# Designs tried in a protein design chat: VHH binders against S-protein homolog 13 (SPH13). Part 13

Target 1, 133 residues: S-protein homolog 13 (SPH13), of Arabidopsis thaliana (Mouse-ear cress) (q5xv33)
Amino acid sequence: GRLELKNEISGVASVRKAKLAVRCWSNEDDLGWNMLKPKQSRIWKFTTMNMWPFQKTEFRCQFRSGFGTTNEDVVTVFSVKDGFRKQCGVGGDECFWVAKRDGFYLRRIVKDGGGDSRKKYVDVLKSKWVWKW
Below, E stands for the ipSAE of ESMFold2; O stands for the ipSAE of OpenDDE; V2 stands for 0.75 times the mean of E and O plus 0.25 times the DockQ between their complexes.

## First folded at step 9 (VHH; framework vhh_nb_b201)

Design k3 (from g4 with Y107W; at its last look DockQ between E and O 0.66; V2 from the best seeds 0.00; counts 0 for: pae E 5.6 > 2)
Fold by OpenDDE, look of step 9:
Structure k3 (fold): chain B 133 residues (1-133), chain A 122 residues (1-122)
Amino acid sequence: as target 1 above (133 residues)
Amino acid sequence: QVQLQESGGGLVQAGGSLRLSCAASGFTFDDYAMGWYRQAPGKEREFVATISTGDYTYYADSVKGRFTISRDNAKNTVYLQMNSLKPEDTAVYYCAAIDYDFETDTWTFDYWGQGTQVTVSS
């Protein structure tokens, strides 16, 4: 499996609030807390469990920023053969996670079947930065 | 100088409506979550509603479905629309600017307003 993450939090006076903390875990592993600076991108790779005849890896992730936190299990990655990419939908599209000032998004890269070399993307809001007591 | 100034309070009959405003100055409003709290005589201050920088809203159970919190960053103002008011809603309502430290997982109330009185008569 794979987790791709980009911090696009911008327009903040404090650098601290523009940072993004991420923690992912499974039943077997805890990747711990990691920090992404503004504009930083990172890829985490994790091992798929071999549960013949099915290969499955389940990871959950939590994200925190100066603007709040996501819901505890906003990212659930089930890796079966195509792994994380299966969450991108039909058509072989690529996707990765993006943190913005107003929330946490899944960015879908749309492969234009046409000769246009410009990659278009659509951001889908997955979680606002929430208040948790 | 940091200021939070509440307005819009007053006397209203049960079932009526009020709209509170909180005008902020002296700090970067857009970087803060904002919240409303209230304190009735002889009671502790209690949570009413919060709105994050991403416009996520959270409400106390006692006001869900009746109150709506919103914000206008261009005006540095947070609002509380209060509908279907009840006598038990009588209190001084306070506006707060709320910060979050993700390294310590701590929420802090950096600034408070002076409050505005809301009285709901039966």
Scores: ipSAE 0.172, ipTM 0.581, lowest interface PAE 2.3, mean pLDDT 84
Fold by ESMFold2, look of step 9:
Structure k3 (fold): chain B 133 residues (1-133), chain A 122 residues (1-122)
Amino acid sequence: as target 1 above (133 residues)
Amino acid sequence: QVQLQESGGGLVQAGGSLRLSCAASGFTFDDYAMGWYRQAPGKEREFVATISTGDYTYYADSVKGRFTISRDNAKNTVYLQMNSLKPEDTAVYYCAAIDYDFETDTWTFDYWGQGTQVTVSS
């Protein structure tokens, strides 16, 4: 499996506003806070377990940006469970998430029928940035 | 230079409505959360409502259900629709541009307007 988190925050005057802080857990393991600069990605490649009772691969993350956080404090960004994996597009083994200035998006891979090897993507809004007052 | 200019205040009877506007210039409006604050005679300035860059809203308990904040980024303007007004709502209402520094988890009020008077009579 593959999980990518990409910072595409742009169109802002300040570098401070364009940064993205991410804290993730792989199952129960806390991977700590990391800072993503504009256009930077964090990528995990891993072996998934999807046979009962071996369905254990899950990534959950917290996000902080200059425009706020996600609605949920902790967002599941990868899971081997059937309902989740189909949301990531064709195959369901790779999930690609993109932070933009207006919110956090799932980048869904869409089948390309044109004979070109390039893949097409559709960005689906999953959460606007919210401010914690 | 930066300007926040409130308008729409005035005298209204209890139960009435007013709509406040705050026109912004001299900064990137889209990058800021916007808020309304008010100050009654003899009191400190108090929170009324905020709206994030992504249109998420938050209200003081005293105005929830009666007031609605909104923004129009094309016009660089934030609004406060005030319904079911009470004499206790009498105050000078201020518009603010609010910045969030996520590295320090700190809110700052970068810009303030000059205020508009709202007077609600019994």
Scores: ipSAE 0.056, ipTM 0.430, lowest interface PAE 5.6, mean pLDDT 84
ESMFold2 (binder alone), look of step 9: mean pLDDT 85; pTM 0.848

Design k4 (from g4 with A33Y; at its last look DockQ between E and O 0.73; V2 from the best seeds 0.00; counts 0 for: pae E 11.9 > 2)
Fold by OpenDDE, look of step 9:
Structure k4 (fold): chain B 133 residues (1-133), chain A 122 residues (1-122)
Amino acid sequence: as target 1 above (133 residues)
Amino acid sequence: QVQLQESGGGLVQAGGSLRLSCAASGFTFDDYYMGWYRQAPGKEREFVATISTGDYTYYADSVKGRFTISRDNAKNTVYLQMNSLKPEDTAVYYCAAIDYDFETDTYTFDYWGQGTQVTVSS
């Protein structure tokens, strides 16, 4: 399995508020807590269960920022080897996770066949930052 | 100087409505959770509602469906719309600015308002 994450938290008074903590785990792995600095991107790899003819892994993630915490297990992915991006998009679109000030997003990269070299994307809110009581 | 100034409190009959406002100054409003608490005579201060930097809201069970918390970051103001008020809602209502520390997964109440009295008569 594969998880790609980008910290796009910006417009904050302090660097501390713009940091992003992430913990991901599967049945086979626990990656522990990791920190992403503002504007930092990171990729995590998980052990994939080999179930011929399919390679599958299920992992979950929790995220923390200066603005709160995501709902538990916001990231639940059944991923095949090198197939994470393909599973979240339509028509073979690529995707990755993005943290912003107002919440946690899945970014879908849209393939533009119109000759524009710029990749367009759509952000889908997956979790607002919540308060843990 | 940090200030949280509540307004909008008063006397209202049961079933009535009030809208509280809390105007903030002296700190980065957009970086904070904002919340409302209340304290009735002879009771401890209790949670009413909170709103995240965005618009995630959380309410005490006793006010769910009746109260709505919202914020206007452009005005540095948090609001509490209170509908279907009951006598048991009578209390001093306090506004709070809440900071989240992600390293320790803790929330701290950095600033409090002076409070505004809400009285609901039978």
Scores: ipSAE 0.337, ipTM 0.664, lowest interface PAE 1.4, mean pLDDT 85
Fold by ESMFold2, look of step 9:
Structure k4 (fold): chain B 133 residues (1-133), chain A 122 residues (1-122)
Amino acid sequence: as target 1 above (133 residues)
Amino acid sequence: QVQLQESGGGLVQAGGSLRLSCAASGFTFDDYYMGWYRQAPGKEREFVATISTGDYTYYADSVKGRFTISRDNAKNTVYLQMNSLKPEDTAVYYCAAIDYDFETDTYTFDYWGQGTQVTVSS
């Protein structure tokens, strides 16, 4: 499997507004807050079902941008559950998330678009940037 | 010069409605969260409503279901529709332009309007 988080925030007045802070973890790893510059990606490659038969691989993340955070404090960005993986596109083994100026998107690869699967996608808004209150 | 200019305030009876407007100039309106805050005499300024750059809205508990915030980026204007007004809504209402500083996980009030008086009579 493959998980990619990409910062595509652009068209902003200052460098600080274009950065994306990301804190992600799986069952055992928490790498703390890391900064993604515009056009940078964070990529994980892994074997699904890496653990004991009843264990489930899941990646969860927190996001902060110059425009706020995601509506949910913690966002699941990958899960081995079949329902989740189907949302990531054909095959469901690769999930691609993109931060944009107005919010956080799931990039779904669409096979019926023809050609290379990575060239054909639709972006589905998952959360606008929000303030915490 | 940056300006936030509120309008639409006035005197209204309890149960009535008012619509506030805040016209913005001198900054990139689309990049800011916009908010409404209010200050009653002898009290600190308090949160009323905020709208994100992408139309996500947030309300104080005291106004949920009665007030609606909206924005029109083409007109650089934010609105507050106030329904079912109560005497405790009496205050000067301020428009604010809000920037989130994610390095400190805080928000910054970059610009404030001059305020518009709302008076709700019993």
Scores: ipSAE 0.000, ipTM 0.236, lowest interface PAE 11.9, mean pLDDT 79
ESMFold2 (binder alone), look of step 9: mean pLDDT 89; pTM 0.887

Design k5 (from g4 with T28I Y32N; at its last look DockQ between E and O 0.76; V2 from the best seeds 0.00; counts 0 for: pae E 5.9 > 2, grease 25 > 24.2)
Fold by OpenDDE, look of step 9:
Structure k5 (fold): chain B 133 residues (1-133), chain A 122 residues (1-122)
Amino acid sequence: as target 1 above (133 residues)
Amino acid sequence: QVQLQESGGGLVQAGGSLRLSCAASGFIFDDNAMGWYRQAPGKEREFVATISTGDYTYYADSVKGRFTISRDNAKNTVYLQMNSLKPEDTAVYYCAAIDYDFETDTYTFDYWGQGTQVTVSS
């Protein structure tokens, strides 16, 4: 399994509020709490279970920023050898997570059929930053 | 100097409506979550509603469906639309700027307004 995360929180007066805390875990791995500074990207790898004919890893993550937490205390991600099957769909699209000022997004990279070397992406809001009361 | 100034309170009959405003100054309004609290005589201050920087809203159960919190960053103002008011809503309403410490998973109330009186008569 694999988790790719980018912190794109920007436009804040305080650097502290632009930081992103993340903790991910599975049955096999606990990555603990990690901090991403603004503009930082990081990839986490998880132990993949071999379940013929598929290789898969199910893991959960918790995200915290100066603007709150994700709507769910734990975000469940299902990863297969070819990516995030649950989130990326079909077609070999690449996906990774992006934290922004206004929320937490899944970024889908779509190959432009027009031969332009520039990869286009679409950000899908997965969670606004929420307050837990 | 940081200031939160509430307005819009007053006397209203049960079933009526009020709109509270809170004008903020002296800090970066856009970077803060804002919230409303209220305190009735002889009772503790209680949560009413919050709005995050991303416009996520959260309400106390007692006001869900009746109250709406919103914000205008261009005006540095947070609002509380109160509909279907009940006598139980009578209280001093306070505006607050809220900060989140993700290291400790705690919320702090950085600044408070002086409050505005809301009285709902039967």
Scores: ipSAE 0.386, ipTM 0.682, lowest interface PAE 1.3, mean pLDDT 86
Fold by ESMFold2, look of step 9:
Structure k5 (fold): chain B 133 residues (1-133), chain A 122 residues (1-122)
Amino acid sequence: as target 1 above (133 residues)
Amino acid sequence: QVQLQESGGGLVQAGGSLRLSCAASGFIFDDNAMGWYRQAPGKEREFVATISTGDYTYYADSVKGRFTISRDNAKNTVYLQMNSLKPEDTAVYYCAAIDYDFETDTYTFDYWGQGTQVTVSS
C-alpha cells in the first residue's frame, strides 16, 4: 500500500505557522515526530498483511499545526480494511492526506476519461484545526 | 503598535443583553485565537470564551448557553453576545489574542485589551 501526507498550509505570515508536525506509527514502529515544511510530503510504501492469523496493517498519526490539532487525537490514515480503502478513492490502493490552513483533508483520487495523463482529485474535509488548550 | 480595544460594556438589568466588541490592529488577526476573560472585584481573572482561528468555540460552564463568541476576520473584530445576564456576570471584560506554539505545545497570551466594564443590577 501507499500513504502520502502533504502539507499545503499557505496564506500565513510566518514559517512557524506554516509547518506541520506529524507523529505516525504502524504495528511495529513508532516513527517519531516529523516536521513538514509547506508543500513537503512524506510518502510511505509498505507490504500489507491481511490474512488470518496474520496482523492487519494500520497506520495511525497525530497532527499538530500552528492552528491547532485534529478533532480526534489519533487519526487512522491507512488500513487494509475494505471500508477504509474505499474512502481513499478510485481503486483504494493509495491514501493521500493534505493539511491546509483551515483543516485536515482526505484527498480522493478520481480520474477523468479521455486520455488526460494527470490524476484528478477532490479534497474532503475531515477535521478543522481545533484548540484543546 | 498592537491594540485591542473593547467596547459595548455598560449597566444593564438582570435578564438583559449586551454585545461586546473587540477591535484589533497591529498584528495578523487571522493567525490568532481570540478570547474573552473577566475579572470581578476581589477575584482572579477567569476564562469566559474562546474562538480559534478555525472558528471552534469553547465556553466556561457558567456562561454556556447564554453567551456566544464570534469573529469577523474581515473587520479584525471578535464579539461576545451576552444574553440572560445575571448579577454574577458583573466584571471587567478583557479581550485577548492567543497563540499556539505547536513545537512546545504551549499557549501564550500575546496581547490583552484594556477592558470594558459590565455591570448587571438586580
Scores: ipSAE 0.060, ipTM 0.430, lowest interface PAE 5.9, mean pLDDT 81
ESMFold2 (binder alone), look of step 9: mean pLDDT 82; pTM 0.816

Design k6 (from g4 with Y100W; at its last look DockQ between E and O 0.78; V2 from the best seeds 0.00; counts 0 for: pae E 5.1 > 2)
Fold by OpenDDE, look of step 11:
Structure k6 (fold): chain B 133 residues (1-133), chain A 122 residues (1-122)
Amino acid sequence: as target 1 above (133 residues)
Amino acid sequence: QVQLQESGGGLVQAGGSLRLSCAASGFTFDDYAMGWYRQAPGKEREFVATISTGDYTYYADSVKGRFTISRDNAKNTVYLQMNSLKPEDTAVYYCAAIDWDFETDTYTFDYWGQGTQVTVSS
């Protein structure tokens, strides 16, 4: 499997607030806590064993930013679920996650059927930043 | 210069409503969670409500269902709509700009207003 995460938090006065902390794990892998600097992108490779239809594989993450956390404490960022596969492809190569100032997004790569080789993106808000104190 | 200026306080009868405003200036308002606190005579300052940058709201149990916190980033203002007011709501109400350090999991109150008096008569 593949996970791509991009930190697009920008327009903040404090560099600290523009940082993104992430911890991801699956049944097979634990990536531990990682810090993404502003404008930094990172790709993680993880083991996919016995994927659908034989076994469900999920990759989950926790996110922390200077603006808060996701509404859900744990976010499923990769899944063999039918919905995810339809949206992002079998390997998830057509999607990646993006953190912005106003929230956490799933970005879909849309190929223009008109022959334009330009990559188009559609961002879907998955969560606003919240505080759970 | 950083400034938080509360307004909207006053005298109201029990069961009445007030809307407090807190106008912010001198700092990046959008980067902060905002909160309301209150202090009654002889009591400690207590939490009332907070709103995150993502408009997530949290309320004290004593005001839940009666008070609503909201923000207008375009106006750099945070509001507290207070309905069904009770005598025990009598206090000086303060607004604060709140910061969270996610690395240390600590909250800091970077800026405070001067407060506005709310008096609820029985």
Scores: ipSAE 0.565, ipTM 0.788, lowest interface PAE 0.8, mean pLDDT 89
Fold by ESMFold2, look of step 9:
Structure k6 (fold): chain B 133 residues (1-133), chain A 122 residues (1-122)
Amino acid sequence: as target 1 above (133 residues)
Amino acid sequence: QVQLQESGGGLVQAGGSLRLSCAASGFTFDDYAMGWYRQAPGKEREFVATISTGDYTYYADSVKGRFTISRDNAKNTVYLQMNSLKPEDTAVYYCAAIDWDFETDTYTFDYWGQGTQVTVSS
């Protein structure tokens, strides 16, 4: 499986406003806050055989941008639960999340269906940035 | 160079309404949260309302349901619609430009207006 978080914030006046702070964890691993510059990604790769206990692959994250946070403090960005994986697109084994100036999006792979082998994406808004003073 | 200019204050009878405006220049307005604060003589400046860059609003309990904050990014202006005014709303009202330093999770008040007097008579 694969989880990618990418910063695509653009169209801003200052470099500071284009950065994304991310804090993610799974069971018993907390990586602390990381700063993603524009176009940078944080990528996690995993299998049931290789890296993690078989029963607990769930990743949760907090996000901070120059425009606020996600509406919910903690966002589940990957889970082995059947309903969650279907949301990530074909196969459900790879999830791709993208931060943009106006909010946080799930990037889904969409099959073309017309004989073209190229993959296309659709971005689904999950949360606008909000301030929680 | 940077300017925040309030207008719309004045004397009003209890139960009346006023609309405050704050026109901004000299900085990138769209990148700032904006807020209204007020100060009565001899008292600390207190929070009234804020509006984020994404239009999320927050109000002090004392004004919730009576005041509405809004912004127009095309005009670089933030507004405070004040309804059902009470004598305890009497104060100098200030607008402020608020920046969030999300790396340190701190807020700064980068710019303040000059203030506009609101007086509510009983």
Scores: ipSAE 0.138, ipTM 0.495, lowest interface PAE 4.6, mean pLDDT 82
ESMFold2 (binder alone), look of step 9: mean pLDDT 88; pTM 0.881
OpenDDE, look of step 9: ipSAE 0.483; ipTM 0.733
ESMFold2, look of step 11: ipSAE 0.096; ipTM 0.466
ESMFold2 (binder alone), look of step 11: mean pLDDT 88; pTM 0.877

## First folded at step 11 (VHH; framework vhh_nb_b201)

Design m1 (from k6 with T50A; at its last look DockQ between E and O 0.79; V2 from the best seeds 0.00; counts 0 for: pae E 4.3 > 2)
Fold by ESMFold2, look of step 14:
Structure m1 (fold): chain B 133 residues (1-133), chain A 122 residues (1-122)
Amino acid sequence: as target 1 above (133 residues)
Amino acid sequence: QVQLQESGGGLVQAGGSLRLSCAASGFTFDDYAMGWYRQAPGKEREFVAAISTGDYTYYADSVKGRFTISRDNAKNTVYLQMNSLKPEDTAVYYCAAIDWDFETDTYTFDYWGQGTQVTVSS
């Protein structure tokens, strides 16, 4: 499987406002807080274990931007559990998330159906940024 | 040249309404949360209402249900609709541009307006 988190925050006057802080963990590893600069990604590649009793591959993250956090403090960004994988697109083994100025999006890769090898995608809003006062 | 200019203050009878406006220029309005603060004679400046870059709103307990903050990013303007005014709402009302430094988890007040007087009489 593959998980990508990309910072696409743009249209801001300051590099400071365009940074994204992420803290992500799996069942086995927590890497703490990391900063993503504009256009940077964090990528995890892994073998999806989906056999009884080993159906527990899950990645969770916290996000902080210059415009706030996600509505839910902890966001599941990959899971082998019921229904989650369908949200990421065909096959459900690759999930792509994008932070933008106005919020946090799931980028669903869709095929164009023609002979063109270029990928197309649809961005689905997961959460606007929220300032928790 | 950065400016925040409040307008819409004045004298009103208790139970009445006023609408304050704050027109912004000289900075990227869309990048800031905007807030209204007030200062009565002999008191410290206190929070009234704020609206985030994503249009989430927060209110002081004393004004909830009576005041409504809103913003129009196309006009670089934040508004405060004040209904059911009480004499204790009498104060100078200030507009502020608020930024969050998420690396230090602190809020900064980068810009303040000059204030507009609101006087609510019995």
Scores: ipSAE 0.196, ipTM 0.561, lowest interface PAE 4.3, mean pLDDT 83
Fold by OpenDDE, look of step 12:
Structure m1 (fold): chain B 133 residues (1-133), chain A 122 residues (1-122)
Amino acid sequence: as target 1 above (133 residues)
Amino acid sequence: QVQLQESGGGLVQAGGSLRLSCAASGFTFDDYAMGWYRQAPGKEREFVAAISTGDYTYYADSVKGRFTISRDNAKNTVYLQMNSLKPEDTAVYYCAAIDWDFETDTYTFDYWGQGTQVTVSS
């Protein structure tokens, strides 16, 4: 499995608030809390067991920032294929997660058939930052 | 100097409405969740409503459906619209700037207002 995450939290005076913590777990593994610095991107690889040949592993992730946490656990399914990146949208677009000041997003990489070298992104808000009270 | 100044309180009849305002200054308002708390005579201070930096709102069960918290970052102000007021809502209402340390999972109330009196008569 593979999780790609980018911390795009910016414009914050406090470095603490701009950090992003992530914890992912499955029935088999708890990866614990990991920290992403502001503007940092990171990829996590998940160990898969008995996944041959087309099985998927389900993980749950929680995200925290100085602005709050996700309102629910984010569920993602990982392929056993090496180099897997979450597919979403139309035409085999790829997705990864992005944290922003105003919330947590799933970013879709739109394949531009027009030869433009610039990657186009579509961000979908998945969770506002919420607090636990 | 940090300041939270509440206004809009007063005397109102049951079933009436009030709108509280809390004007903030002296700190980065946009970085804080804001909350309203209230304390009635002889009772402990209790949570009323809060709004995150992302405008996600929280309410005590006792005020759900009647109260609405909102914020205007351009004005550094948080509001509490109180409808269908009840005598039980009588209290001093306090505005607070709330910080959450996600590493320790702790909340701190960094700043408090002086409070505004709300009295609901039967």
Scores: ipSAE 0.540, ipTM 0.776, lowest interface PAE 0.9, mean pLDDT 87
ESMFold2, look of step 11: ipSAE 0.173; ipTM 0.550
ESMFold2 (binder alone), look of step 11: mean pLDDT 87; pTM 0.864
OpenDDE, look of step 11: ipSAE 0.529; ipTM 0.767
ESMFold2, look of step 12: ipSAE 0.178; ipTM 0.549
ESMFold2 (binder alone), look of step 12: mean pLDDT 87; pTM 0.864
ESMFold2 (binder alone), look of step 14: mean pLDDT 87; pTM 0.863
OpenDDE, look of step 14: ipSAE 0.525; ipTM 0.756

Design m2 (from k6 with T50D; at its last look DockQ between E and O 0.01; V2 from the best seeds 0.00; counts 0 for: pae E 5.6 > 2, placed apart)
Fold by ESMFold2, look of step 11:
Structure m2 (fold): chain B 133 residues (1-133), chain A 122 residues (1-122)
Amino acid sequence: as target 1 above (133 residues)
Amino acid sequence: QVQLQESGGGLVQAGGSLRLSCAASGFTFDDYAMGWYRQAPGKEREFVADISTGDYTYYADSVKGRFTISRDNAKNTVYLQMNSLKPEDTAVYYCAAIDWDFETDTYTFDYWGQGTQVTVSS
């Protein structure tokens, strides 16, 4: 499987406002806070475990931007558990998430090219940025 | 030249309504949360309401249910609709452009307006 988190925040006056901080857990392993600059990605490639008694693969993350956080404090961004896999688009084994100036999106791969090898996608809003008070 | 200009203040009878406007120029309005603050004579400036870049709103307890903040990014303007006004709402109202520094978990007040007087009589 593959998980990509990409920072596409743009059209802002300050580099500080365009940064994205992410804190992720792989199952129960805390991977800590990491900073993504504009156009940067964090990518995980992994073997998806679906067989009892082995632990099922899951990634959960927190996000902070110059425009706020996601409405849910912790967002599941990859899971092999029932129901999640289908949301990531074609194949269901690769998930691609994109932060934009106005919010956090799931990028779904929805059309493979016939005579064109480039993948097509649609961005589905997961959460607008919200302030923490 | 950065400018925040409040308008819409005035004298109003208790129970009445006013709509404040704050027109912004000289900076990228869409990048900022916007807020309203007020200061009564002899008192410290206090929070009234703010609105994020994503249109999420937050209100001081004293105005919740009576005041509504909104923004129009096409006009670079933030509004405060004030209903059911009380004499204790009498103050100079200021708008502010607010940026959140998530690395320090602090808000920075980058720009302030000059204020507009609201007077509520009984």
Scores: ipSAE 0.050, ipTM 0.404, lowest interface PAE 5.6, mean pLDDT 83
Fold by OpenDDE, look of step 11:
Structure m2 (fold): chain B 133 residues (1-133), chain A 122 residues (1-122)
Amino acid sequence: as target 1 above (133 residues)
Amino acid sequence: QVQLQESGGGLVQAGGSLRLSCAASGFTFDDYAMGWYRQAPGKEREFVADISTGDYTYYADSVKGRFTISRDNAKNTVYLQMNSLKPEDTAVYYCAAIDWDFETDTYTFDYWGQGTQVTVSS
């Protein structure tokens, strides 16, 4: 499995507020807390257990930003389930996650249709930032 | 002064390989996605490959499976390994530092190299 996360939080006076703390884990791995600086991207690779017909692998994360947390405390960022596969391709390689000032997004990678097959993005809001503490 | 310097280009036979390098200086390399573009005579500049700050890579369909983009942040360098080269790959290859415009949701090309010539003979 693969997880990519990009921090695109911007437009804030304080760099501190633009940082994104993230902790991701699966049943097999716990990546611990990590910090993404503004404009920083990070990729995590993890073991995928896809035992047909049982789809077991889920990768989940907690997010903390200067604007709060996701509405759900834990966000499933990768899944072998059909919903994720339908959105992001069989391997999930057609999507990555993006944190913005106004919320947390799933970014779908689509072809621009131009002659050079340049990629373009479609961002889907998954969660606004909320304060829970 | 900002500088992107491409190297590694040259003449190669079809089916051969080249490895391009782009050495960056004068800006914070780690904060930028990097990309390779190429322009053949009489054609528009076209996308080849790019790599994010987190090593996410994307390729044009025409080079997918043959080219590999990578980066070494410690050396402020981005690379393009080109295998199974074809005559249609002949072009000037340019390195670019890419930023994201949050207002327009588009890539911006902050810096460009001068380019390196790649010629693939049949």
Scores: ipSAE 0.023, ipTM 0.458, lowest interface PAE 5.1, mean pLDDT 85
ESMFold2 (binder alone), look of step 11: mean pLDDT 87; pTM 0.863

